# Ledger of designs, part 4: VHH binders against Dopamine receptor-interacting protein 1 (Dorip1)

Target 1, 310 residues: Dopamine receptor-interacting protein 1 (Dorip1), of Mus musculus (Mouse) (q4kl13)
Amino acid sequence: MKTLFEEIKASIKNNYNQDRSFWRPVLPWGGVFTIKAGRKAVSCTPLYVEIRLKNTCTIDGFLMLLYVILNENESFPRELSLHFGREFVDCFLYLMDTYSFTTVKLLWIWDKMEKQQYKSEVHKASLVIDLFGNEHDNFTKNLENLMSTIQGSYCSNWHCPTRVQEDQQRTISINPPQEIPHGNLIRLAVDELFCSKIELCEERGCGGLREFSQRVFCHGAPPFVVLNMQHWKPEDLAYVPYYLDLSDHKYLLEGATLFNKEEHHYSAAFQIDGHWMHYDGLRNVNLILLNKPPEFLLLSSLVYIRATEK

## First folded at step 1 (VHH)

Design k06 (framework vhh_3k1k_2)
Fold by ESMFold2-Fast, scan of step 1:
Structure k06 (fold): chain B 310 residues (1-310), chain A 120 residues (1-120)
Amino acid sequence: as target 1 above (310 residues)
Amino acid sequence: QVQLVESGGALVQPGGSLRLSCAASGFTFDSYGMRWYRQAPGKEREWVAGISWSGGRTSYEDSVKGRFTISRDDARNTVYLQMNSLKPEDTAVYYCAAGYTSSPELFDYWGQGTQVTVSS
């Protein structure tokens, strides 16, 4: 196992991996982009000569995951171009392939984020962009239309004031159970959200039975899904399902994002050859094998890629 | 149609060895983690061993660590359980399951089982 780990580490470090499915770019935290000074026009001079990025941990893990997803299957760049735009996908892949990491972060900020989602100020000769916040506002909110789901329900009591309902969700959020656990509850929680069911109607005085249809994706099964895990315990990383069946489509585990509450810092873990490899742009330039769950990192999200029939 | 077919169960003496096989069909085998479970008379099914979809990660119940080895052959759509230093306590029906959760009742696909008996 140690020998295998050293081989993987050497491959990642030297970028000599022939199988791109094992290649993971390691994005450094933050970034600096230098604006080339040119005095060719007299109409306007920028107030800054460089752009400095800080607190980019809210997007860094997801940018690495997006790159892996786009390289997983030849159809995925086309499918994701329908959502993100072809120009975005082409530019993203080019910048990642050329190790232009600060520029790819600027592409995300410029093209996919709203100005209200980040703070920017000119300090001396630098424009400082601060992405402090959460992963949803800074990254996964952009996925709402891609991952939206709808579930219909119908009450047996025809006098029910909410007889026919539709529950549309823009995100897939998996809450940890409040009751005594019954085995691994991640799959149970996912099935509770997606599967058809019959429950007592919760309308006061109704007394009917409400039949829920299977939850389905509004725009077809996306190439990947992000499950918002609501800070499940570190130990739960060891029991994450390797696959999920969502709306009659099979999805395979690619990775996770992790949250350090004390430091207010995000990191990620990638599922490489059945092993969890930890990424932290603030601390490491290399991926590190997780041989046990990290005691102080909460499970923030899980990322699954749609399985393709060969 | 999805099928898992276990084989290799037999009567052996304590200290003996057996290799169980589970042949899979009807699904994309190399995309699934695989697990072995066992059930002794009057007891609930218990997890024995697991292997990731890539084969890069294996896991074992404490009572079988160092004695049992799980492996897979994706070219043949087969998962194996090599059992060494068998004890009477290992007597059970052994089941193959596709999926990778800690809860046996949530697995998508189960086999019919193969009987292993360890006695003098």
Scores: ipSAE 0.000, ipTM 0.114, lowest interface PAE 17.2, mean pLDDT 74

Design k07 (framework vhh_3k1k_2)
Fold by ESMFold2-Fast, scan of step 1:
Structure k07 (fold): chain B 310 residues (1-310), chain A 119 residues (1-119)
Amino acid sequence: as target 1 above (310 residues)
Amino acid sequence: QVQLVESGGALVQPGGSLRLSCAASGFTVSSNYMRWYRQAPGKEREWVAGINSGGSTYSYEDSVKGRFTISRDDARNTVYLQMNSLKPEDTAVYYCARGEYQLLSFDYWGQGTQVTVSS
């Protein structure tokens, strides 16, 4: 954990109402955090320095999903601590529980993101941090060790130039097949990536058969997975499976992130008390019931949580 | 061909109990998220209870928690709603719905079954 963690804890302890914008755990777009930097020498009036966050929609949906997941499974905080560290998880939960939304975003930015992944500029008394970009660079890249997978394959042709091969992937990306949509389209695409198979070796001039092993998680089955749905259309939401079997583990649908291409804006959908609710940090309203696939919101990612035996 | 048929609705006195049934055909209830909704005349349809495909998660609207219980019988391909301690405000047409995927609004609906709670 970075020195920032100690500063965040001290700030909240001494100014527990300073960053509280809402009476519910819904992150607003962006954020402003004000620090008292002293007093003007001439007038003795307080001098404040601001930290201003812009374009945080690339992380807002995922931070909300993490908080929802953590509150629905008692084992999840322990599991996440194995990857992110216990202090991060404890601080994250504390900040979300105290409605310290700008501070929780700063915790993510400075503890989990690399400095070159975002822009920061000083404008007079304000530090401006801009997270314009995409969800992968700003959020899901940090999950690579949690979600990395590996698949082995071998060719039956002794003379194959790539006889034994391993395909390690740090993210789980699901591309739409060329088939007409139906109820199992996403499941078929996921199975194509994960399941064992035998097919014609595609190496030039080989002509052998290549046997692929089942794809497995490099560091064990994670407590949740994020599927990157790079080119899926809004109507493909009609074919999102409630559960997936990944590497012999059952995962249940928890939520999704959605992308508005025209506005370059991300939002999310997640389950609350049996309803699928649309979250958008730009709205000055509570969560809104998502009652049909929106025509202008592309499916950006799906979030699944590992099922636990009761 | 997907079809849902609700039954079990009746006139019941306040404090009474009633069990609703939803018989499904054309799909398997154990492979789908199933919900109960209700609608009183002149009001919007509201969600009442849900059971996920794995049967491990049950969810309820706050006003019915502790009084209503959703369950299923996979062998009979049927979903049930057990209603206890019924109140006049529970009077509505009750609908069974199939949620193939939780983000869908294209749930299949049955014709509904009328529940009336009155003395």
Scores: ipSAE 0.000, ipTM 0.116, lowest interface PAE 18.9, mean pLDDT 74

Design k08 (framework vhh_3k1k_2)
Fold by ESMFold2-Fast, scan of step 1:
Structure k08 (fold): chain B 310 residues (1-310), chain A 120 residues (1-120)
Amino acid sequence: as target 1 above (310 residues)
Amino acid sequence: QVQLVESGGALVQPGGSLRLSCAASGRTFSTYAMRWYRQAPGKEREWVAGISTSGDSTSYEDSVKGRFTISRDDARNTVYLQMNSLKPEDTAVYYCAVDYGSGTWRYDYWGQGTQVTVSS
């Protein structure tokens, strides 16, 4: 949508949504975008259209992470342009670089989300857009083709009806194993999904052993991966591995998203110089040092960036 | 890539003055904007002052305007916060942070901070 991108750029030039200031360095929750429509020929009074965003926490952390990822290596904008589109990537970077935070959220909503994923209503010359929901529907679903994996398996029982099988997944979902100690818990759960293994065949009445090959990326190793962790406990944040080996590709920890069930609110935590820095656009204007796992915040996802040769 | 060490905090009387220093390591210190933050007991960390890469532009939180002055000495890899006319509400641990540039979250690298107490 070239016309949309051009209109957004023109609007920013005449009506900046965010100041370039040390006091507003991170994306705030929600947003307000005011479009001054000039004077109508009939009325000769200025018209305004206001767009108000609510419950944007489902995308805010991921938009910040996407900006970091795009700036991490000069090859990443090219690689991600193949997935998101060149015009999207160029416009996204321009809006983030100009602190145009409400407009970058509108770019995501209009270009990458389906209309049924959010609520919109007009209230007295204001368009209200409500992104209440979850991170997968509002953001990470768009990454499915980028992060697809496949794992082959075969059963030792010659009579098994599903002797040779493939398991393709569009998301990387890591469930907490009940019996694994807290130390190395996340690495062991990731290895359970990705590594080769032999287990009892689950086919009814089979009784054979099923050998699983290593899980591999369908379209090559992506520049970053998002691990869906939705039900992990806050204390598990202390045991997040700094790096993961995913199908012979090294990935480095970039950040996490966190979920408060009572408030239905998402926040994020970023790895900066070996420390977790908490981001909550609803509460804080800056990142806050997190020196212990937060209470009542579930680990929703982990974000890792593909290691470069540098 | 950057490590920050704050110093200069002390106990001072209301109306007093104090200068804080933030020493940074790294070959590219002069290419980054720098900021000061403070955190009072039981409160969130708040922004206090900022200085541009060149030192030509400074910004301040409204409650400290006219009383605090931020400056930098790139030859010493140091940022300073000169605090004048100190008030009890200025009591906090003061932190410095590096700003890696426009629109990036890879700023706000923190040191241990330096304690400023303003009381009689």
Scores: ipSAE 0.000, ipTM 0.098, lowest interface PAE 21.0, mean pLDDT 74

Design k09 (framework vhh_3k1k_2)
Fold by ESMFold2-Fast, scan of step 1:
Structure k09 (fold): chain B 310 residues (1-310), chain A 122 residues (1-122)
Amino acid sequence: as target 1 above (310 residues)
Amino acid sequence: QVQLVESGGALVQPGGSLRLSCAASGFTFSHYYMRWYRQAPGKEREWVAGISGSSGYTSYEDSVKGRFTISRDDARNTVYLQMNSLKPEDTAVYYCAKEPYSSGWHGAFDIWGQGTQVTVSS
């Protein structure tokens, strides 16, 4: 039996030469999990007989992207297991490979999310779990231990009330500078967050200069990073750097998540076997070969993997 | 300004080996994803192999896996394709391509070299 990933790669080869569309869905939007009742009638009746997922686009793109990274990089399953647990990684791969998509989403929800992050209610014998919201809350925030950073700073004014400070961040959020878009804009924004710098101290009445150290990862360089892109526009997709240096570690672009404002819907773009694909769980054919960055979609997140050194 | 120059193509017997080179100039080579494509007479252009900008994550088309190896030398601005166990169906013009600096997207944004002819014949 072919695994899902082997079928995806075969479809890419066939569609590259014959057609651009893919007939087979890969992680469709939402899902239904049917709870199998006991053989004979029992005295206790459950409150629900199925679990129904809705608005899962906030995690679908990332789950698909993790699956791609796990299959395209030989060392990644071992390294990811150090952060997510070996049982999670093994279960995730098995469920994806066997087309158990609703179950893989439940694995994420139950193992990685907190109960307060989503809405759930029983309605007409169905437990409805609603992941409406944003990618940061439903996916990226739950990676806090993986990509936590710290930056120190020191004010030149010895009377400064906050002379020595530490800024700890759980996630990486990138804001655009006030500049015309160009090929280095995202790199400049990343460097503004990570690089050492000297600025006027922001403390009221201080008047000193504050020297910031380079921002570093609290638990070492993670195997992948998710950059939460704040207020970036569709045109900015043309300026995504192929690689970034983060705290003296080189990272390579693996994919992006994209936001359709009119539909309030997330999709993703990622590279499989050297070909860029657009993934959208709301479409019947949900992998499409890309010839250029998709237009009119907002950049939501960028995913980079740490470069492998020989 | 941007130039890609392929070399190393030759006539070789089935089972033979050959190494192709692609010399790049006019851009910051280490920033770019580099790819090899091939085109046989009367056929569409086919992707063969790719290598990422820094430290070289590699990927291959299924028919060449285990036989071809892509590598790069950023100090020399050169990408290589080592071709082993060559078959008659590997006969094609081989092209070097680079992706745009910013996104790594391919297709409409590719920059192509002039190609180098590989012929596998007894």
Scores: ipSAE 0.000, ipTM 0.140, lowest interface PAE 14.2, mean pLDDT 78

Design k10 (framework vhh_3k1k_2)
Fold by ESMFold2-Fast, scan of step 1:
Structure k10 (fold): chain B 310 residues (1-310), chain A 118 residues (1-118)
Amino acid sequence: as target 1 above (310 residues)
Amino acid sequence: QVQLVESGGALVQPGGSLRLSCAASGFTFSEYAMRWYRQAPGKEREWVAGIRSSGGSTSYEDSVKGRFTISRDDARNTVYLQMNSLKPEDTAVYYCARDKYGDYFDPWGQGTQVTVSS
């Protein structure tokens, strides 16, 4: 017996040759859900209300990645239950395994999103929920407590007005460099953020040396991390490192989210056996092997999963 | 509640043809790839053919390639298997399934019996 996740991975490996038509679609864009809202007052016939979801691409790729992550290691559902809640994790896995895709999106929207982050309106007896926006507000904001980090620093000049400092970050953001990208650029940018260093104190008139401690996770090393890439160029997908060392923990590349600026549309890519497999919820055939970086898809986020030790 | 109902099986002579149908209900048919499997007496179930949700791409087990054609009608929630040039070794109960590995959650119907004999 296989779960949906195992079937997805097996299908990707088996469909390395594009002739296979067995590939089942995964989480689709949008969704429609019909609920029984009661009975009409006069006739006592059932009254049904339709819920329509649109512009769900801000969460679709992350929900697929979350499902993959939860199935990578037996400890991850337990660890993520401490953050998301046991009922959420159990329900999420059940709904994904039973192809209840609209319901899993509603679980995310109602349980995890703030109401002001989505628009809703009634049209022709349907409640329309519109998730147009960005990935942070709709998804990664909920990971702040899981992924928060802190870095201490200390200036050698005891007269420095900011002698002891702490820098707490709720998200991990990697800005595009001014330099031409190359194979180590992402690793170097991540190391600049996380590694200990000594540099001249930038405090005006200080002249001391500031020692920065290694940046550490506030709540222990999370089972996965999301690096916000601030829409790096499509070519940068070719130069993504397969592993990163974050605060003495090894993380392995799991996937990415991609942004089509012209369509205002998000998609995702899964890293399978050194190959990028593209996922787009607007397609009925959802996974396509990427032989080269797509020309019009900006790198929005990178997702890494914590390596397991024996 | 997912239901799959196979039909169209019959006794035919070698070289004959049959069209099998599978009527689906209880899920969004157009979103799933569909498969045909068969099981001969005393053997395990084996995959025969598959069709993606788009309906454009099909795949077949080598022994039936060129003889069988899978198709679908999303408006009628039905998948078909056109079987030509039938051989005695095609004798089996034929089952349809939505694309998923394993038996526990897959809705296996009663199937439809195809017998090829002279």
Scores: ipSAE 0.000, ipTM 0.112, lowest interface PAE 18.7, mean pLDDT 74

Design k11 (framework vhh_3k1k_2)
Fold by ESMFold2-Fast, scan of step 1:
Structure k11 (fold): chain B 310 residues (1-310), chain A 122 residues (1-122)
Amino acid sequence: as target 1 above (310 residues)
Amino acid sequence: QVQLVESGGALVQPGGSLRLSCAASGLTFSSYWMRWYRQAPGKEREWVAGISPSGSITSYEDSVKGRFTISRDDARNTVYLQMNSLKPEDTAVYYCAAHSYYDFSSGYPDYWGQGTQVTVSS
C-alpha cells in the first residue's frame, strides 16, 4: 500500500495534468486529477481512478502568494530552497508555470503536510482528500523556522530574579485593538512587538526598569513574512501599511488572506498598483477589484516581501 | 472624466462654524475612500480627515479632533466636512481627494479637487 502510494505520487509529479486547469488564470478551489487507466495499468492498479480535493482554500491563497514571491527576485528561489528544499521549489515552479494546479496542491499535501492533518478516503472509485481546517495548521506552521524571532531584555534592578530574559516567537502575531481603526494602528502594533523599548519591570515586587532590545530574526531576514492578524475584523483594508520596517529591514505589502466566518472559507487579496484585488477560488476565475470594504471578511493574515532596494 | 468640486468656503470669525461639500462625478463614488486635505500659506498640503467607502471608519488629524466631522452621502455622490470652533490656524485652502485604497501614512489620492478657501479672521 505504501509502495502503491509512492508509485501514484511519482506518476502525478511526472505526468501531464489533464484536469484542464491550464487555461485558468488563478488557482481554482479544490481540484480533480484523473488517473488515465491506459498509462499505468501494468505498474499500478489503484482502487480509484481519480483524486478529488476539497476545502483547499486553507492553502490556495498562500500557494498563489508563494508563486508571486518566488518570481519577485532572482535570489528568492535560492533563499527559499534552504527552507523548503530545492527539489520542492523546482517542482513547485514547474507545476505552477505549466498550470498544473491540482498537482501543485498534491505536492504541498504530500511533501509538506502530516497525514493526520487531513482526511482521505476512497469513495465510489475516487480518492477524496479534504483539507477542512485552518491556514496555520495546513500552511503557515511550515514557516515557523523561516520567520522565528528572538527579543532580549534586561532589568535595571541588579537583584531582579529574571534580570536577563529572551523571548523567542515562532510566529509573528499582531492583535490590534478592535476599536475605531486609524492609519497607524497596524504599524503601532508591529512596532510594539519589534522595536526596542523601556518599561516598568512586571516581575513581582521588582520595581526596576526593563530594557527590551529590538526583536531580530533567528535565521536572518526572510524573503517574506506572514503577519497573523488573529482574525481581526477591519471592515476596510485602507489602514494596511504599504511598507513595514522589521528589524532594520524594509518589507513591502504584497497581499492578505481573508476569512469568511459564516462559510468557513478563506480567500485572498493582492495589493496591485494601489488597489486591492480579490481572489476567491470558489467564486472567481480572475482577480476582481475589491470596490467595497470586505464587511463579512475577517483579516486573517498580511503578507510582506523583503525589499532589495529603497 | 472624473471631477471633484468643493464648495462652502467662506470668511468666518474665530469660534464660528462652516460646512464644506465635495460633489464627485465620473467615478463609482461608493468604492472610494474620501479625504479632506488643507494647505495654509507657505506650508505643505496636509491631511485633515478621512472616511472609508462604507462610512464605518473615520479618522482625523489630532488638531481637528472633536471640532471637525467628516460624513458622506453616496446617494448624492458627496462628502462633507463639518467644521466647528474654528481657529485662525484653520485658515487654508481645503481640498477634497478620492482614493481607491491607501493608508494615511503612505497613501496617495487618485483624484483631487480644485480647492475651496476657508479664512478664519476677526
Scores: ipSAE 0.000, ipTM 0.112, lowest interface PAE 19.4, mean pLDDT 75

Design k12 (framework vhh_3k1k_2)
Fold by ESMFold2-Fast, scan of step 1:
Structure k12 (fold): chain B 310 residues (1-310), chain A 122 residues (1-122)
Amino acid sequence: as target 1 above (310 residues)
Amino acid sequence: QVQLVESGGALVQPGGSLRLSCAASGFTFGDYSMRWYRQAPGKEREWVAGISSTGGETSYEDSVKGRFTISRDDARNTVYLQMNSLKPEDTAVYYCARVKYSGYDLGYMDVWGQGTQVTVSS
């Protein structure tokens, strides 16, 4: 119902007037939101009086990472407003700063997700929103314009049917090389995507050499990038580089998202002063120091932030 | 020995009031921000209230705002949670926690109390 969703939107905006938080806690799993009563002249009675969120782990880690990123550099809120919208960024920061975690999740769901990406059901006077799924559909697809890249190539054979080509990618996906497992897997896989190279043209019967230009960002170097790691094995966490050079820009490791196949659950890890801090909204502790890569967690995504001069 | 010990949990009728106390020992209490959390049966532990190391800043979860008040007495090494207009939905085990650090504005809790049971029913 449109009237119900307008009430939710108004409640999100009204929360700008709530308490400020000094210690800025981490997001819990799920959430419950009470719908505020409308004005006295109400034409319709809603079927539910509260919204309950479940399986929010598909967005929780990225919302935490986004909050950390926005606070890393004074220019990042301005730059990210070009992609998310200024009102969204301002609202997001305010809600995170005021402990309004269920409301910040509703802001993401309402403003950034399409309705078919989640399930919603009325159960015992509560609207239950279920975000069970994957991180791409629920979060990182919204980053496609931010992280879009293009690589040109040119074949030396004048008669090549595909002489001039452009490869546009909306995501940065890293495939683990099956043939050469070693300590530089991630760096080498990233270099394979971004660096210029010359290879034998694969066009049938061509026989020419194809020169690939350096891959570049379509809309300038973004404040951060997300590398989709396609659920690498837990041992691969030992080989995560602290920095990457992407299209002549230096990026520093900020964090990761992790996937537990047995629990069908996502968590995250943050790089804080050279240490990995594990975040899991489903557990009773907010953050814990990771002394070693956890046995059953797969590397889902790596998040890097653009290095800036002071 | 760093320790937090909660007390004051009880069975109370709806609309009643209760004050929880958390006694800290083994560290310089006045240097740390403190928080109260609760865990209802079958639910995840949730944040309830927080108070800065100076006591000048307080924050509350929306459902308790206006009903609960967090305060501290550094001379007694104690943080308090005054709970008014209690509802059955407030039934939970209440925990106090010490904020270890807030680097990058994240809250990391390194010390937790054992919890104190609050039951609101008739």
Scores: ipSAE 0.000, ipTM 0.107, lowest interface PAE 20.6, mean pLDDT 76

Design k13 (framework vhh_3k1k_2)
Fold by ESMFold2-Fast, scan of step 1:
Order: structure tokens, then C-alpha cells, then sequence
Structure k13 (fold): chain B 310 residues (1-310), chain A 120 residues (1-120)
């Protein structure tokens, strides 16, 4: 039996779309891929004739965002090829452009995820792949350390050592207070993380002033950043800044991923022409305008794209 | 309920200085990032300067950097814009605002603005 990788390669090569999502304009939840039978079935009996994907909401929002990011600037496919690989980027764009949505999910699963991160089993001639879990394990953990940062600090008390903090990270964690959100809370949390500052040194017995340098990216400014928001309350979309200054680089809001705790379901929202457009592969065929922040969804992640000309 | 009231605009000669004030009420001022915007006749409204809620971080549009200074006084619920070395190109109505949220409707508490005219 061919591996999933070989089946994906054959699908791309032959431009044969057995993906049942072919006619939909946005990624549906889940997916079905039919393996076409050969002429001599008796000597080559496959264990399954169909691949079924379940609970793909953990990757669907990010795959949609990645597609948008790759089309935002002509340089981004080249930049991201340095991190994802040229073959991955080319195949991803081709599959998205041809609405081969189940196949693009299989590309992610095969090329970027580890087998132990998801459940798979053969049931009634179908290979069932279940991506139940969270966005970090299934998507952001499989990014390179693109968003790694370094920050130094020194104390006015010369007996207190200089420190260097290097954070190898795939996302930027924001630790907002758990109080009721307000209009500048996200920007304040980002500024406290990235901006230079002077405060009382907290080292035992010091009492000097410690100066923290501006936090900078270890490998240059990434084409995009993902802010992990720790599932803030539903009103949080009202407090999302349209731009951020990160380490002297300007970033523009592209979208957010959202979490419904009762359904254990992820959806997303995109910023299009100043409006929030809701994406939910389980419920909707198209993007839907949000006239008001959703009351029952939690903010999971924010995605920003690097701009030039700060 | 929520109000932002700008003041301090005047006619000033090129090279002059001016200090604008924005008095805030109806919300917990110390928790909010504050910003200054301006709009010249026949042009779109543009961002000028911003200051974080803590006051530790400031940011400026390139054309005003080094000439303008934003500051805040949380005890007085006021944000200031100190404008030095004024140029005719700085002529505009200046507006105080907080960070926009989910939509442009979260800019809903724009004040009436204060007119700055730089001419001889």
C-alpha cells in the first residue's frame, strides 16, 4: 500500500481531484479522499479505499491564514520556502488554488505533523485520521522557531549580574490580566513584552535599577507572527489592535482564531477591508460578516503580517 | 458617557511651538493607550503619535519625529502633544483618540478636534 505521502504526490502530479471539497470556496471541516482502485484488485488488495479526516478545525483556520499570507506579498513564498521548504510551499499553493482541501490537509499532516500527535485507524475500508486536540500541538508547534527572541538586562548595581534571555519559540505568548478587557490591553501586553524598560531590580538583596533592552527577533523579523492569547473572553475582538510595532518592525492584523469551549471547536475571523469576516468550516460554506464580536467564542490566537515602511 | 475634549489649537508662525491637551472622562484613563491624529483640508485623517498606558513607550509618525513629544498625566486624565519647530505642513485639525478595537465604531469617541494653523 502506498503511504499517505505517495498518495498526495500522485494526486498533485495527475491533477486528479478525488477530494469531495473540490467545489467549496473555503476549507470545510474534515474531509474525504477516495483512493481510486486499480485494475487488478485481487493481487493488490488495499487495507482501505478511502481516507476520512475528522476534527480538522485545529489546523483549518491556520491553513486559511497561511494561504492569505502567501498571497499578501510576492516575497513571502520565497521567504517561507526557507522555513517550510520550496516543495511544501509550491504544493500547498497548488492544492489551495485547485480547492483540493482534503489533500492540502494530508500534505500538512504528512509533511509537518508527527504520527504520535494524532489518532489514525482503519474502519470499514476507510482510514480515519482524527485531529482532535488543540491548535498548538497540531499547527503552531510544527512551525520552526521563527518567532524566537532575545532580550538583555543590566543593573545599576554592579554586583548584580547582566542577564540575557533567549526564548526559542514558535508563537509569542501574551499574558493579559484576567480582568475585564479594555481597548488597549493587548497592545499594553505586547509593549511590556517587547519595549525597553527600567524598573526596580528584583534580584534578592539588590535594590538597584534594572534596564531591559528592547526585545529583538533572533533570526530577523518573521513574515508573520502568531500571538497566543490564552482563550480570552468573547468581547476580546473589540480590543484587537490593527497594527503592532514588534522590535522596530510594523505588523498588520490579518486575523484571529477562535475557540468554542462547549463544542471543542475552532473557527477563525479575518480582517477584510476593515471588517471581521467569520470562517467556520463546520457551519458555513462562505465567510460571514461579523457585525458584532461573538458572545460565546474565546480568542485563541492573533495573526499579524509583517509590513514594510514602518 | 465617554468623552475626549481637545484644546490648545491656535494660529502660530513657522518655527513656533504649541502644546495640545486632551481631557478624558467616562473611563479609567490610566488603563488606555492614547493617540493623536490630524486631518488637513482635503486629506485623510492620519496618525501622529501614540503613548502606552504605562507611559513607558511612545511612537511617532516619521514627519513629526524629533519635533513632537507625546506625554500623559494620569492624575489629571490628560494626554498632551508638545509641538516644536512647526511647519505649514502641520496645519490641520488635531484629534485625540484611544486604540481602535474590533471596528471603526470603536473610534466613536472622537472629540471635536482642535485647529492648528501654521502660517505667517
Amino acid sequence: as target 1 above (310 residues)
Amino acid sequence: QVQLVESGGALVQPGGSLRLSCAASGFTFSNYEMRWYRQAPGKEREWVAGISASGRSTSYEDSVKGRFTISRDDARNTVYLQMNSLKPEDTAVYYCATLPGYSSEYFQHWGQGTQVTVSS
Scores: ipSAE 0.000, ipTM 0.111, lowest interface PAE 19.6, mean pLDDT 74

